# Designs tried in a protein design chat: miniprotein binders against q9ydz1. Part 6

Target 1, 329 residues: q9ydz1
Amino acid sequence: MVQGLPGEFEDYLYRVIASLYRYAERLVVVDYPSSPTRRSIDLIVSLPGSRVVLIKAIYDASLISKKEVEELSAVANSLGVSAVIIAERMGREDLLTGVVYDRYGVNMVNLETFENFVSGREEVYVTRYKDIYTVSISSEKLREKRLEKGLSLGHLAYMLKTSRKSIYEYERGVMSPSVEKAEKLVDILGEEILEPIDILTSPRKPVSKRDFDKPEEALVGEKLLELGFKVSHAKRTVVDLVAGRSGEEGVGSRIMIVVKRSREGRERMMSRIMKGVKMGSILSSSLYAVVNREEKSLIKDIDYTKTIVKDVREFINDVSRGRVEENEE

## First folded at step 3 (miniprotein)

Design c7
Fold by ESMFold2-Fast, scan of step 3:
Structure c7 (fold): chain B 329 residues (1-329), chain A 95 residues (1-95)
Amino acid sequence: as target 1 above (329 residues)
Amino acid sequence: SPEELEEAIELIMEAIEIVFEAFELERQGRLEEAMEKYREAVRILEEVLKELEKVLPRIDSEEERKAVEEVIEELRELIEYYLEIVEALEKQLGE
């Protein structure tokens, strides 16, 4: 049971932050934009094994829309990092511990499930999609154990009170059993058929946000796409564009770009750049500030932050020549 | 005023670099050193906040005044956040 009233958005965020400090090697708080229901990313964490995760943390996930979740997904996909939503409820429904929920193709878990997973205390096996709970199984182990026990597809189907086609689909990995069917499978074949879920996998539905708001974003974004980067436009976080490309050693290249927004003052853009520096550090990403030629001198002297300042033409020219991370002399 | 704003931005960037050092120290379990780095960053940010609040009434442009007000609000949030980290570290160290 819950003691006292639910906290504000900040109370829950701080609760998540306190939990993550116990397990994360590095943590960055993304506090832009200021409204938590309009923000796509709240936290970025680096976990042991160089796993970087973009986190949306909100007590009630019904308070965020498809727009925030799709941007979280798009940014994660473009940078080649994981994404997860940490929440306690979805409207009138409380999230169950040990269950991975689907929110527009992004994995959503409660804080206890996340802590149990990252600590190694408890594996996760159950997924909820729409109104259906299913159990993750190893298709290969299921088939091997069935054959080892001398059971045909039909015989196992009869024992489970299901169709031969269902068993066939389980063994092909295109279908997962209900909790009831999985319990019966474990009783017959052993728990070795269970496959733990990695809650920090890539989003299930690929999302590419190429709906650029400005000509400058389109020019920069299209050039990066031409050079083989995965690119996404962002509107609900610190940066305006993110881009990623795989490397020979799996390290790759990551680029984040801040573009001056319409009627945005220098001070506001610098604030976004400062927040972008924090994000770039944990993501091992280059940060570019793309400004018009007349404004370049106003922010040129921020080399101590490792931010690369370019106008649109300079950026396109440098990236075309393979000098993605090079500062202007 | 533009010179004071440029100086403020430079100091904020310096504080951010110190915070990155604090993150690395905290990750390494060097909690006392991390705490001192967070305190150093907060000191710099508080100094910047004070200077920006002093300059704000002298800004004639409504657009620039609003932008500086937003930076001031963000600085207050960052200072509060880092002070909460310091308090948590003090508790862990038995202080």
Scores: ipSAE 0.000, ipTM 0.156, lowest interface PAE 18.6, mean pLDDT 78

Design c8
Fold by ESMFold2-Fast, scan of step 3:
Structure c8 (fold): chain B 329 residues (1-329), chain A 95 residues (1-95)
Amino acid sequence: as target 1 above (329 residues)
Amino acid sequence: SPEELREAIELIWEALEIVLEAFELEEQGRLEEAMEKYREAVRILEEVLKELEKVLPRIDSEEERKAVEEVIERLREYIETYLEFVEELEKQLGE
């Protein structure tokens, strides 16, 4: 018996993959866990210029909760990579091409917008946040062009039928104009005041998740935090912990950790480790498997897969002595 | 040889990738397809096991012999486990 729901999710995912395959230097499909509405990450792509993006791809973004989006955001922030949601609708509303939507602090665009952005065909200038559409402008160019035309804050405010305070806030970059006000600003000052949006910037609020389900996860996570890493716990993807640290001269360090989950058999853990190897490759991340002493022997052969196998004690001792793996040049 | 051991390990990884596909099919309720994938993986692992067991008596290096013995032990464990998964799925599909 064939169920219809999985086919619908697979059709959209494949459409996204087909579109991205043309532009991505590398693409990894994250197929764990198997349920699309429970996964925080569906795809990881490497774009030209060494830009790595974690992607959640779902036709209707209302089908994912705050939990999935927060994990996507936290993992991306910890690893120092970008995150985006690609979707066609939010419940009853279709996503407009050329508009960036906000979903719990993560940028959300439709597939056409994403493809146009990464291909360089069309820039994005419009953001929607809580039912308000605003246009991205360069505060510096707005002020420059206003002064060049001999316009005071009050004169420009009068022409736009807005307050002097609104123009001031636009020029400070703390507020963006509505579409109507932006159109009038362009008519008066020229299109040079428009600033394209980078849809692949980091989420608005950096968050490190510290909700650890197991004492072992808490021990390794806390130790990495003491060493200056940003650490996130994950429940909705292949790995259990991710950690990242920025170097002073731009050298980053990325670590992913697999820990045995509750009621998990060896085969499921090995499955996650194997998928973690693929993720680590595209993310330029070290992969650790943290296991008990008995389990270490059972997964010894994964050393060949570029996975570092440690028990909790060995991991804690190694990190305490400054032996945590860091990304190479 | 080190090259033969590498080839064997690569085939083991291919079989494990098929097992990962079986896990996903099983979670989707596609139990017959999952069972066929487990059987496919077992066939690959059994062929690798047979070849390594044949080569083992001809290895003169103690280091190489130990490496091959470790791989053989792991192969037997995987085969037993995945055959157990096949039996569980047969029971679910058959009554």
Scores: ipSAE 0.000, ipTM 0.112, lowest interface PAE 20.3, mean pLDDT 78

Design c9
Fold by ESMFold2-Fast, scan of step 3:
Parts: C-alpha cells; sequence; structure tokens
Structure c9 (fold): chain B 329 residues (1-329), chain A 95 residues (1-95)
C-alpha cells in the first residue's frame, strides 16, 4: 500500500491513468502543482458520449483536505463538467467496491467501482454518507409498483417494519432506504424499483469560489460574473480562474485564465501556460494569460501556444464585446 | 483509419498497465510474476507495432504519416527497454 511518499503517489496515479486509457477517448494529465496533496485535479478525461470528467486520484483520500476537494468541485461546476475522486482508502478504512462515498460534496469511489461503472459491467446502487449506507431507488417506480400491488403506505410500512412517514419520504425522493429496507422492498415490489447512480455527478451541487487573491483576479472575475459566467478562483491547479456559461441557443463558452503569481518568473508561468493549453484542448476552453502592461513582454513569445495574451483592460474589453476565442481541438 | 489508430493507442496503454503491474510486483519481491507481466507488455507492444507498420503505407497525409512514424519509433524504444528489464530479472532469478 501507498505510504504517502511522492513516488508512491505517482504509482497510484499511474494505475488510474492506465485504467482510464482503456475506456477514455481523450486524457490529459495535470501534473501541477507537483505536490499531489496540494493538487486539486490530477486528470481530465473525455468518455464516450462527450462526457468530460475532472478526476482527483489519490490512494488515501484522508491525505487531501476540504480545500483541494472544494476547488475540484468549484472548477467542475464553473466549466459545466463532472468531477470524481478515485481512491482506495479513507484513513484506516478501505473503500468498498460498489459504494459511492461523499467527500466534501464530491463523489468518491475506488478504482474497481469506477472501472465497473465506465465499462458497463456493474451498476452502482449504494451510497455512504458518514456512517450510513443507503440504496438508490426510483421514487416514481416505487409508488407505481406499490399501487400496482394494492398496498397502502401503511401496509408497505408494516411489511418493512418502518413508519408510514418513511415510505412517504422514499416516494417523495427525500429519503433513501437502508440496505436492509431496500432488500425487503425488492422482495415485495421487484428489482425494477432500484435506480443506478451516476457516479460522475457530485452528490450535492458544488458552489463557485470567489475568494480572489489579487486585484487583477477580482476585476476579471467580477466582469465575467456580470456577463453571466459561473466563475471560480483556483490556486491548486494550472490556472487561476475558470469561467463558463451556457448559451440559450446551445452555444456554450468556457474560459480559463492564467494570472502571474507572486514572485513567479517567466519560466514557471510558461510551464503553467503550456499545461493550460492541454487542459483547454480537452475542455474546449479558451486560454488567456492576463498580465499587467509592464509584464506583457515577459510572455510575448507564446503565439505558438495559441494562448491569448491580454492585460486586464484589454481582457475586459474583449469579453464585454463578446470576443472570446475557443482553443482548437 | 482513425478507429485503427485509436485501437492501437488503447492497446499501448493496456501494455503500460502490464508494465505498471510488473513494477509493483517487482517491488514486492515477486520477480517471476513481474517478469511474466513485462513479457506480456512486450507481446502487446509488438502486435501494435505490426498493426501500425501495416497501416503506415495507406496514410496519404504527410503530417499523419510522420506522426505514426514517430509513434512506431517510440514503441521500438519501449520494447527494447522492457526486454532489457526481462533480461535483468532472468539474471537475478538465476542467482
Amino acid sequence: as target 1 above (329 residues)
Amino acid sequence: SPEELREAILEIFEAIWEVLEAFYLERQGRLEEAMEKYREAVRILEEVLKELEKVLPRIDSEEERKAVEEVIERLREAIETYLERVEALEKQLGE
């Protein structure tokens, strides 16, 4: 098992990468920042059906904090893509195959569960939140099958050794049954009441991060918000801001922005831009490098990367006029 | 075709999976099992190499042909590397 050393983090990441390449149409490795416990996103994958997924891969999920997971969630939400954590354990506890865990609002599964789901070999029906296991059911089918069998809420509750209110809440979709109650429901009403879980969706809706570190980030981010984008600040990945909006006519727009970080030299910023180009390609996102006018010369020689270089004023003018370019495939 | 190139890429990563398993088995001192995984990886990569060599003459685009030629060269280097690992493990097991 992984001991928490950098090489052992890389070993697990490579196992996940090898598995993903068997199923993915496209994959990008996000190896920035270099510390895996500070990195919010490890992989971006495109699966059949145009499903793009941001992945955090770490053997022991207890080694990442709420900060990394919330950023993963916020970036996915802002770009309109899915997110998942792939891990084998949570501290002293091994993750069970076939169970979706909640980690700060992001779905977490072991690698075997992920492979079974993506390959279509096995559906997932069980969720664990804290220490409680529940089974995913179709509220609509539950009610339909109950009525078809001529059972009242009270009669079904009696058979399950539960309250009438519990059955009512199951049928409203507000509450999910325990494994024991679900087994009894299947015995009475049939397995058609079970509903597969989409593991590539966060358990709860993620929120956008607007805790900007720099005035330049705030000015750019606030302008994108005014224009109807969902915006998130990031500092545990390649880019500093991500933004996305859905078009009413089916036209979507995604923007990723690199801003020069404190005491960051040209070489390090260029490295982030080059990695950002790969991320932009798989996400169908425009990539901007936003610098002050005095710093523009530091990154002047990057035309070949197709990164759009602007100062804050130029960026605000471009987005205000609807002039946003998407990176090529 | 794009489908043939995609299949080749997937097979390459199947071979990488065998190599990763071999690496972890080797770290556990399970040298005989590790050696078999390296051999399996080489077998897969050799099959991919033959498939790409067969497709190469059908590629009309010079840009695409050069890209496939580059992949072929990298596959040859990978095969050589893994065969060297197999030889090293054979010597170690002989002792």
Scores: ipSAE 0.000, ipTM 0.134, lowest interface PAE 21.3, mean pLDDT 80

Design d1
Fold by ESMFold2-Fast, scan of step 3:
Structure d1 (fold): chain B 329 residues (1-329), chain A 95 residues (1-95)
Amino acid sequence: as target 1 above (329 residues)
Amino acid sequence: SPEELREAIRLIELAIRIVQWAFELERQGRLEEAMELYREAVRILEEVLKYLEKVLPRIDSEEERKAVEEVIERLREEIETYLERVEALEKQLGE
């Protein structure tokens, strides 16, 4: 590390793990790659209500780049799960409790905000985007309460020292009031107009890039895209490709794929496969190891009921015949 | 107290990793090695449980006390689960 000791990152990760241990039904620690600043995902948790969340945990969010956050976002979006960054600061600025921050389209909160939200102790109403703080309101309840009080758009605008157009845009849900305007709205119309934020939503900005580094990844990825999966390439976590597709009755199919990385030794690939099995369990995802015929000998000592070993052509043939749905009872 | 709490948190993280390793060895059919790792995880979790039970009466904050009580309950459940797995593996390996 440039400025910090290795244990400095581990201290915060341990604090986050202890907190999550209290609230999560299931928890998986993702310790690959070993560098915290290069790792896109640190933890995967299953919360009550069957909510699965990919978590990046780092004390200072300025220490991770757009590349790590975009991969977190893409993987979560492809698998149809939530993503969140848990951090205490952003460079010189401490994250405020009760505020949701935007980091490259992913929700970022401090640990206290996360604990308050998942425990049901405190709702979140404030979002910070760039340097602007806004309050989440129910457009429908705002309009309802304004009409109940006999107030026109112009009258309410006058009372708030704002334009008629601003009130109209609040009621359309295309604009959110500042904290000061929201406080005035609550004073006039009541707190019922406030709408709590779900901090565990899908990333706001989907990543639409098809970046494949290897021919094997491109062939597998393109076939999955053709079959209607959302596919993401990963370089900063255990697996190399993730894919998801919405199923009948809202039950989706999920696939994770490990391929041998350039100049990667047998032991490192085996380690990633083993970690991928644990990730697959919490994500209810099939795990495939896509290898060359010669490489199949590398993975003889695994549970083939939990890891499906294929070469590229075998994989393409199987998914084309609808055998991708192997997550059985 | 703060140093001991930090140690307890690190031990929970270590136990989680050991259980993940145990699952992988069990999946590979390496049942004796998996069993030894489950035992090690239980030992670590029991050490953390003992520490948290010792500190619980000294916590002044009701919020913090409830948080520690929830961790204690989860530790008890996980210890029981892993001990049951050890017993099952012992029966399977009996000869």
Scores: ipSAE 0.000, ipTM 0.299, lowest interface PAE 14.2, mean pLDDT 79

Design d10
Fold by ESMFold2-Fast, scan of step 3:
Order: C-alpha cells, then structure tokens, then sequence
Structure d10 (fold): chain B 329 residues (1-329), chain A 95 residues (1-95)
C-alpha cells in the first residue's frame, strides 16, 4: 500500500534506502520528526556480522547542524552501536569517493564509498580532517618494516624529506602521513603498512546528553545513570531517552523510553510508540512508555506492541530491582 | 509535492500498524480493543484520502496522476473494508 505512492522515491533518502536494501539484513526507516533537517537519525540497518548502524542521510551535510550530529553520536554511544552520515556534499564541496570525512566526531562518507565498503569492493584508506588528507597506516607494521630494512628513524625521515619526529609520531599512531608521504612509505616499505579504515565505528568523541527538559526525564535518566547505564536525552528522534550497558548480568543491555512531550496529542504519542517498536526490534532494545497516571488511559491497550507501560515510580522500582521485563512469553 | 506525498506515506504506515494491532487483538479474541484500533486506522486513512484528493490536481505528469488515482481508489476500498469489519465486530459484541 505504501509502495503505491509514486513520485516519492526520487529524493536522496530514497536513493540511499534503495542502495541499502542490497546489503542490509534488516532496515528501519526513522521518519520522525517529519522534517529531515530536524531529524538526527534517518535509518537503522543491521549488516552481516551483527553490526547495527544508525544512519543520517542527507544530500548536503551543511543543512544539518551540530545539534543533529551530537544527538546521533549520543544515541549511538549510549546504545553501543555505530553511526555514520551519508551525504554527497558539504556546502560548496563535493565529497570524494574513498575518503572518510569528520563531522563533529562522526564518520561521513558519500553513498558510493559506503556501498564499496559494505560490499567489500573497495577498502577505504583516506581521512579528511580540518582540510588535511591523511592515509591510514599500521603503526606496528610501519615500525616492523622499517627495522627489517635496517633503517633508523632519521634515515627514513631523510628519505621522505620529513622530520625524525614525524616518523616517530607515525609509529606511535598520533599522526598519519599525507598522501604524498604515504606513497613514498609504500615504495620503501611495502603496501603491508597500509591499514583499511573501518567506517562503521563508534563516534570518536562520544558525548552524553543530559539536558533533560522534564522532571520525569531527569528522574528516570538519573536512576539509570546510578545503575551504570550510559544515558542520553533525545529531542530529534522517536524516543526521549536511550540507555545501554554492556556485560551486565540480569539487566537488559539496551533501553529506549518514550515520554509524553509538551502539548503532544494521543495520535503523535501513539505514532512515536509504534515507530519506537520498530527501532527497538532492530536494536534489540526494550521499549518503555513512561507516562503519568492520567496518560495511561491513552495508551493502555498497546501491550500487543511489546511496549512496557509504566509511570515514573513503577519504572524506578522495576529497574532498581534489576528487572527489565520483556513480553516474549 | 514530494513532501506532501512523503507525509501521506508516513500516515499510511501508521494506519497499517494500527490495522496490524487490530488483527492481533482480534486473533486474541479481544474484540473491543480490535474494534477501537480499526476505528483509529480508518480515521487516519480518511485524513490521507482527503489530503491526496487536494494534491491530485497539482500533479502535472499524467502517469503519476493515474498512479495516485489508483492509490486513492485503494484507500477508499480499505476504509470501506475496515468499517465493515467494525460493524461485524459490533454485531458480535451485541452492541
């Protein structure tokens, strides 16, 4: 029925979705909020090897601000999943195929680079950061090959027309060589020094968003933090809070929470809950709807969706006792 | 416009989820709940139908207009089907 609406499928998001269907084991479209430039997450995909990736897809990455990217990063970090931005340009600059760009600590690539990476057709070696292109190398292999060739730091530096300190920092992994220097290193030491970039990594500088807007969010969030969860508040996606904890016994690894937003009607809240169910499924996350007592009547009949409905007190009591119920039985 | 059609698709997706919920409650024998979810789905589909009827005159492509007309007709059929289902459930419940 949805596929019966023509003319919708020409935008960039659809192009990305069509491409990802070829590689994803599972794919969820996050269409909330409805404005693409206000939305922090557009897609969630499950790739072979149990890799789950949160994706922001936008033709021109300059149209999204630090707020959207920081929330993408915070949600990914809290849930322990990867994040990536797929875009074709950044303002006046077209993104080059085979290059990983930095956007507030999140990897950004064009669609062709993403397809080549996930399909295994082409590995990625080049990063752009603050207008500088560098090549990914294995510090360990660089040192091994240099010593195998009988070269001192100074001798290799001389051959590359660089400083001894630069070679030292390359071998420490603090600096990466320019494309020109990397080509010379490969000529001298062999291509084994090159190291492919995993574009599907956790954000480099993870930020936890604890800018709670409501007492309910603060109480729930603070309790989860006290119990050792990584918690982030979200305002630009389906759910209001996300929490994750790795390796904990007797507690679910991922929790997502929907809280009624200001002046939100029944239809919007119910829509967010239903979309949260899809997100929870692909993320293997519990979904809670935390509501006040008056609001319970609006969503009482959603037990079918596997959503756990609690008020703040009930939620705090449940998680304090190490109980995250799932309606699998 | 693409944005108007995208919004219509989102609303249809919500309505489909409501219908799936109604099917599950009906399967469980919880007929009053099934009936409520069918009613909510119909309300959303009627809103989409109204919006698509407004957009239809602005579509320049004859091929695209034909396709949207087909979707409108399918929505009308779906709405009628779910309203008939609600009526059947009301009779079952003796209301």
Amino acid sequence: as target 1 above (329 residues)
Amino acid sequence: SPEELREAIRLIEIAIEFVQMAFEYERQGRLELAMEWYREAVRILEEVLKELEKVLPRIDSEEERKAVEEVIERLREEIETYLERVEALEKQLGE
Scores: ipSAE 0.000, ipTM 0.121, lowest interface PAE 21.9, mean pLDDT 79

Design d2
Fold by ESMFold2-Fast, scan of step 3:
Structure d2 (fold): chain B 329 residues (1-329), chain A 95 residues (1-95)
Amino acid sequence: as target 1 above (329 residues)
Amino acid sequence: SPEELRLAIRLIEFAIRIVQLAFELERQGRLEEAMEYYREAVRILEEVLKLLEKVLPRIDSEEERKAVEEVIERLREEIETYLERVEALEKQLGE
């Protein structure tokens, strides 16, 4: 069951945009496709420190499926940028402020947590995975403070009402303590053992989406893979393919490609290209429009900033000769 | 209405794009062109303010109303910033 009407989704998106507008250096709203529950990315922001983040914003995260989140993750992974979900609830459960949740390997936080983190007002230390809340601990500081206090693994374990093995695994970084155990650890060893969580890290379980819909997408995608790009197919955003790889001297290269979708009119494809220009700008990515030979004459009359128009054969020949990494001045 | 708020968002995005272009032109030393684009962005944002002020009394959702109020406040700050930039460029160009 879809919860509520389209207006309910728009209310929350506007609130998120208002918040991000205050903190972002650059912001792009991704309004394609028009249905919020079928869209993988709602916002792209550039934050201070050259941090680019793909954002999915939805009041109730249960209204999006694994399909939307996996695409968000795959696009972020292929482009080498961060991803986050901003939401207030997950079905019948409200998201707690100060807690990072896991949604198919992507960090999920409520808006208040996001604002507190990006503004520097409050650090985040608590993660929820499935039904378990854990606290982020510095393994090195935990061991250091335990030894300074003259405590053995066994003595600390007894004080926490846990096993010696659990303390050992905390100090190895293999396990994180519960909130109750972490509170006792702080009482004994001091708050210096706590380690802040960076909520804007890369997705933890990214998957490459290579379920191409068209032969043209497969040909282009496979060629980019052969050339060492990380490639993902997208069905739930403006572009059809995204690709990224490390360049010479550590300089990254990013490519986004629009391919005419099945049953898509030229007007809709042109709209996607125009929206793709905005995405390319904030992501520092080249934008290609790959069209059939018959369609090439129809879009050549439209001048797009950073859009390179090729048919499939021209694109494959160009990438094979190293031309896709050409920088526009 | 959702359509009016969607229009406002699109116009804000457009103004942001124009400001980014103005910034790039300024970097290239094309100061007169940059100034004209800053002026155009201000004009667009002033129209967005009028639209949002008309929509605000008709918003029943407290959450949406607060979001729109925050956008209005931010837009006023941005308009002032861009107007100050235009004044600085006019002085630099001898206007």
Scores: ipSAE 0.005, ipTM 0.265, lowest interface PAE 12.2, mean pLDDT 80

Design d3
Fold by ESMFold2-Fast, scan of step 3:
Formats: structure tokens, sequence, C-alpha cells
Structure d3 (fold): chain B 329 residues (1-329), chain A 95 residues (1-95)
């Protein structure tokens, strides 16, 4: 480890992997690039209920920048899956168990909170945003319980030492109470007013990354955009492009693409493709490799990889004619 | 090492991909090819089992140790299931 105590950074990732394997139906480790601070995605897990989650795991979330989180968000948004950051601290601040933090629009929790949530052991009710802690409440149940107890907006406001407007906005879902106010609300109206937070949501600030590095990426990406896909370029993971679109009758289509990089050796190319196969499987995504003629022969020796091998022109021609191989059933 | 545990978990996922391919081959009536893929997956899972048994004594955390023990138990069950499937297919082909 280059920051903090030796071993804690990398040991944390492996601890997260071991813990998640206990609860996940499937788990894929994304170990590319090799540097943890450069990776946007460390793990992909499939949880009960057909929930697929892209996970960034890092002991101190301050060690990753907006660039890593934006790519995590962009990939999740393009594929229509959830994203979460699992961390123990943010610089000088330790993450509290039972609290959901915001990191560039992505939910961030500590490992204990994640385990408690996915195991059903403990629900999460508290959010932290810009140094403010708030409690998630059901606006509908708050109003219902207030009326059942014969309390006016003003009477409840007086009991909480707050304004009528605050109670009104709580009941509209526009505002969430502080921990202190929520405790008093529960004392008066009962715990049924609390609403559990689903930590496995789509990113709040979805971004599409279209800053293509190679002409091949631009040609492929632009064609998919023309066909109505949400497309994101990835620089900090196994694949170079991800694309998704909502299908007719709610059936979605997901495509991931590994593009030939200039002067890329066969070993590195095969490694990326093999890792891409694992990602495609857990994401129910088609995987394309846009490679040269020599690389096609190498890839086709591995029949169970389920990789669709094309050159740039073949890919553009096929996708233009609706011959894109979409999600498996 | 923690790195070996990570590699073991990655290899498990690779074995599961091979099993999914075997299921598809079996659905298509390609029974000999399906058997070969089930055997291939078993070989990978057996390698993982050896790796995890080697790593287990080096795990300092009680929490991590229990997680690895649960993975070992799951792997043993999966290996048994696939070997039973191979045996069933082998008998079917031998009739």
Amino acid sequence: as target 1 above (329 residues)
Amino acid sequence: SPEELREAIELIEWAIEIVQYAFELERQGRLEEAMEKYREAVRFLEEVLKMLEKVLPRIDSEEERKAVEEVIERLREEIETYLERVEALEKQLGE
C-alpha cells in the first residue's frame, strides 16, 4: 500500500470480496487496471431478486477522484444497473454504520452497513449529504399517523419545537427531519413512519462519457448513439465502450465492447477479453471484440468465451442492419 | 495471502461460466461435450478448493476465516453435484 498503513488498502478489497461472496448469487472481480485507485469498478455482484450491482471497494474513498466515480456512474447508467461505493473512511472521517453517504451522486456505505442491508439483518434509515444527517421517513404514513392521533400541523410542530412549514414539507416528501426531530416523531407517532433506504439505486447524477481516445472507439460509439443506445466510453476498466437501451415491451439490450488498442500485445488483449466475458455474463450483456484479422483467429480458439469478434467496418455494418446480438435469455 | 483468496474467488466465477455452457450443451442434446465441460469445471473448482485450504491457516480475522469456510463448503457441494451429473450422463450414454 502507498497510502496509510501497509496492507490495509489491498487487504480491505479482499475482505470485501470474501464478505460479499457469502451473500451474492454471483460475484465477478474486476482486476483491471491493476492499480486500485485507477479502477472505476472492483466487483460486480448479482444479489437475490435479480439485482446486479457495480461496486467500487476502497478503504479510504478520498483516494479515488471524481473521474473514477463518474466512470462507475456512467457505466452503471448506460447498462441500467445499480452502483455503490464500499469504504471505511473519507479522509479524516470514518463512515458510520447505518449511514448512506453521497460521493458524486453514488451511494457510499461501509462494509458492515452493506452486509446488514443485503442479509436483511438491519435496515438503513440515515443519509449524510454535505455534513447534514437526515432520517428517511414515509410522508404518507407520517400524515396518516398524525391525523389518527388528532394532531394538527401546528400542534405537532409545537411538540417538536419546529415550524408548521417543516411538518408540512416532511409530509410532502420535500424535506427530511434531523436525527433529533425523527426521534421525537417516532416517540409521538410510532416507528411505522420510518422508511428504509434502498442503498442499491441508480446513480443520482448519471453521466455519459463520450470522450473517445481512438478513432475506432468514436466510430463504434457514434453509431450506437445514432441507434438510440446510451453509450459511455470507459478508460478505467476492462472494456472500452458500454451501451444500453430500453427495448420494446420493457426488454433491454446491453452491449460491451473491447476495442483493439494500438500496439496492444496478444496476451494483454486476451486477458481483457477473458475478463470482459465474465463481466458480460453477470450483466447479461453481449460482448464484442473489435480486433484485427490475426487477433480474430486467436480468440476463436476459445469457443466458450461467447465473444463476438468483428473489425470496425463489420461491426458498423452489422449494427446498422439490426444484426447486433443482444442480451441472452 | 489475501491475493490468493481473491484469485480463488475469480477462478470460481470462471468455473461457473463453464458450467453454464455445459447446461446449454446438455439442453441441445450434446451430451458428450456437456460431460467434458462439467469435468473441466470440476477440475477448476478442485484447484480452488486446494488454494482455499492452503490460505485458511493464514487468515487472522475470525470474520474472514468463517467466510472462507462457507466458500469451501459451497465448493464441495458444487463439485459433488457436477460429478453426479457426469455419472448420470455417462450411464445414459452407455445404454
Scores: ipSAE 0.000, ipTM 0.269, lowest interface PAE 15.6, mean pLDDT 79

Design d4
Fold by ESMFold2-Fast, scan of step 3:
Structure d4 (fold): chain B 329 residues (1-329), chain A 95 residues (1-95)
Amino acid sequence: as target 1 above (329 residues)
Amino acid sequence: SPEELREAIELIEYAILIVQFAFELERQGRLEEAMEMYRLAVRILEEVLKELEKVLPRIDSEEERKAVEEVIERLREEIETYLERVEALEKQLGE
């Protein structure tokens, strides 16, 4: 059996948690929804240097679909944070240590690779795209070292048993060498040409989701879009909308919104709000609960965590005031 | 077990929030309240430490066992740091 039973999904998640706790300044477990194959985000970690990472953790990455990964990507992109998938296999293939894989534009690594990267024990240099392994190089340093050695594009190409055009494309950053060609380049030009991969980069295929399920989500989402926020709808995590905006000075704002779902009881919505409070804290994000006026009296703020309870009109008015402050002219 | 580890992590996270609140109280000159928050964080972390030490002998994987051992050591260091801060605040307030 390739796929684990539900208990084995949790076992892997907790193996990842135990490992990451050694290096993380903060860690939040996202256990909503309850099914691991339906969740887009399992963990949020804060690493030294104020690096915040959304993590999907699953033993076999083939068990999650494009829908889960696209939501992980969209949430990360909207909030301006990093995203990674931590997995041990992809169907019939085991993930190799030291290799970054692609899963719908999100970086995917095994747990050992993630630990080695965040601990500083070992850098990552190899990417696998489909069936091809390539090595990350600094195009600028490659050109610099080639010129220092007095080598023409043709001379270096001859030494590597490749075309002049291939060296040219390496120096442009359009193409990355195979492992074999990279080893030869290092032998000739030195290890300084190698460029470590930052596995905590932004998703390569950022998606904004605007397929709102409810009028309240559409009204709130459209208003945030008007104000220059990147907005994404979420269905596979604690919150219903996420929004982020970068300031002129690089200072941004983050907003997460919980909206009452159809046929959702008060207890379930309160549970999502409480989980959203934890997420907001680690993400340095404001959390809004957009509710009916009648429901407002049933929700209380937690002093050391901020949840702002509004109806749709109050929310629109509040964010419009923010626009006046930021775009005053 | 996975559930015991999840509970431990949620408690550690809660203790971190309490410590951040204590830092803010201390910055505001609310030293008695800050001290009580550091004490609360220590109590939570001590309970987590106790539970993790209980779980440690049942871990079959060498890699997972080492990971939990490092978390235990980190918790001991955090507890000592916050206890030192409480002691410093007690001396300051005692004057």
Scores: ipSAE 0.000, ipTM 0.170, lowest interface PAE 18.2, mean pLDDT 79

Design d5
Fold by ESMFold2-Fast, scan of step 3:
Structure d5 (fold): chain B 329 residues (1-329), chain A 95 residues (1-95)
Amino acid sequence: as target 1 above (329 residues)
Amino acid sequence: SPEELREAIRLIELAIRIVQLAFELERQGRLEEAMEFYRYAVRILEWVLKLLEKVLPRIDSEEERKAVEEVIERLREEIETYLERVEALEKQLGE
């Protein structure tokens, strides 16, 4: 009778929430689906400077798969917002404070690193990828400081006990030094060569999710793609489709769509719509519920000022006429 | 069992912390978020009630049984208090 009690999953989530409320202007908890290991997004926060971040919070990141992380990444990319994973462990390995880890293309940090970054207490300079730790440096500053000190590529390479080609590649920005090499570079050239990492920004292009489950999703998704939106399908969160597009003079449009899932009852769909309203508010996104004409009666007791209810034809007509292009605030 | 009672205590401590966060959010005027945290606390305390009610018949010590019964009554009171707070916040938000 006590199955589903909060354990380390909920304990950790609440610890993360406790930390985030100190820095966030607004915080939304995404508690759908109910299983933490099947959920792609746990939190959405609005930070100073109009920075919106989708957060996956889990104590051990090995308990989520590529499916959860790629959806987090795809949703964030389609909406034009940031994404991070906050975790303490990756299987047998504890995450080190001050290090950004790569998890299927998404930045992953421990809670202390996230707090230090958003509070401005400590910058992050170290990344870990495929068991290798590297230090972020400014290629331009590295070259500038080397030349100021009168060092050739060969001389600096000799001092670092590395190849001339390695120094060349550091200055080209194609390679980052190990921690040991970076320490020696700082000793020789000064700490100004270090480049802090924005943990809320990934330079990698995330994968778009276009694996639609239903004809309605495909029709809606294809139409949004034709209109220039970045579109992603979601299966592990409140909404089924997300779309974003740059508007006139850089003003963005964001759309989130809830579609009735197979065997889904009225209560579950209404719950998702209500949760979608909260997500839409923090994301400055329009929220659509796309239903069959016969199904409109199933979504009674809804606030129509916060949710736009349409069938597929009505939705396609609305977006074609540009009715969703004004989402600037 | 000692393990189940330790789990109940841990969950009660978690609920207390969540309520403290809800109170702070409410103080800051973040009423919608405060309401959600009060709801989370209620869900946790309801899980603890179910756990303690399941454990209660298996407690051999009369002293320990009485202590658990007192905790159960206190938890019911706290759940009621937080649900009243949620209702008040819903009125303020027009939900």
Scores: ipSAE 0.000, ipTM 0.222, lowest interface PAE 10.8, mean pLDDT 81

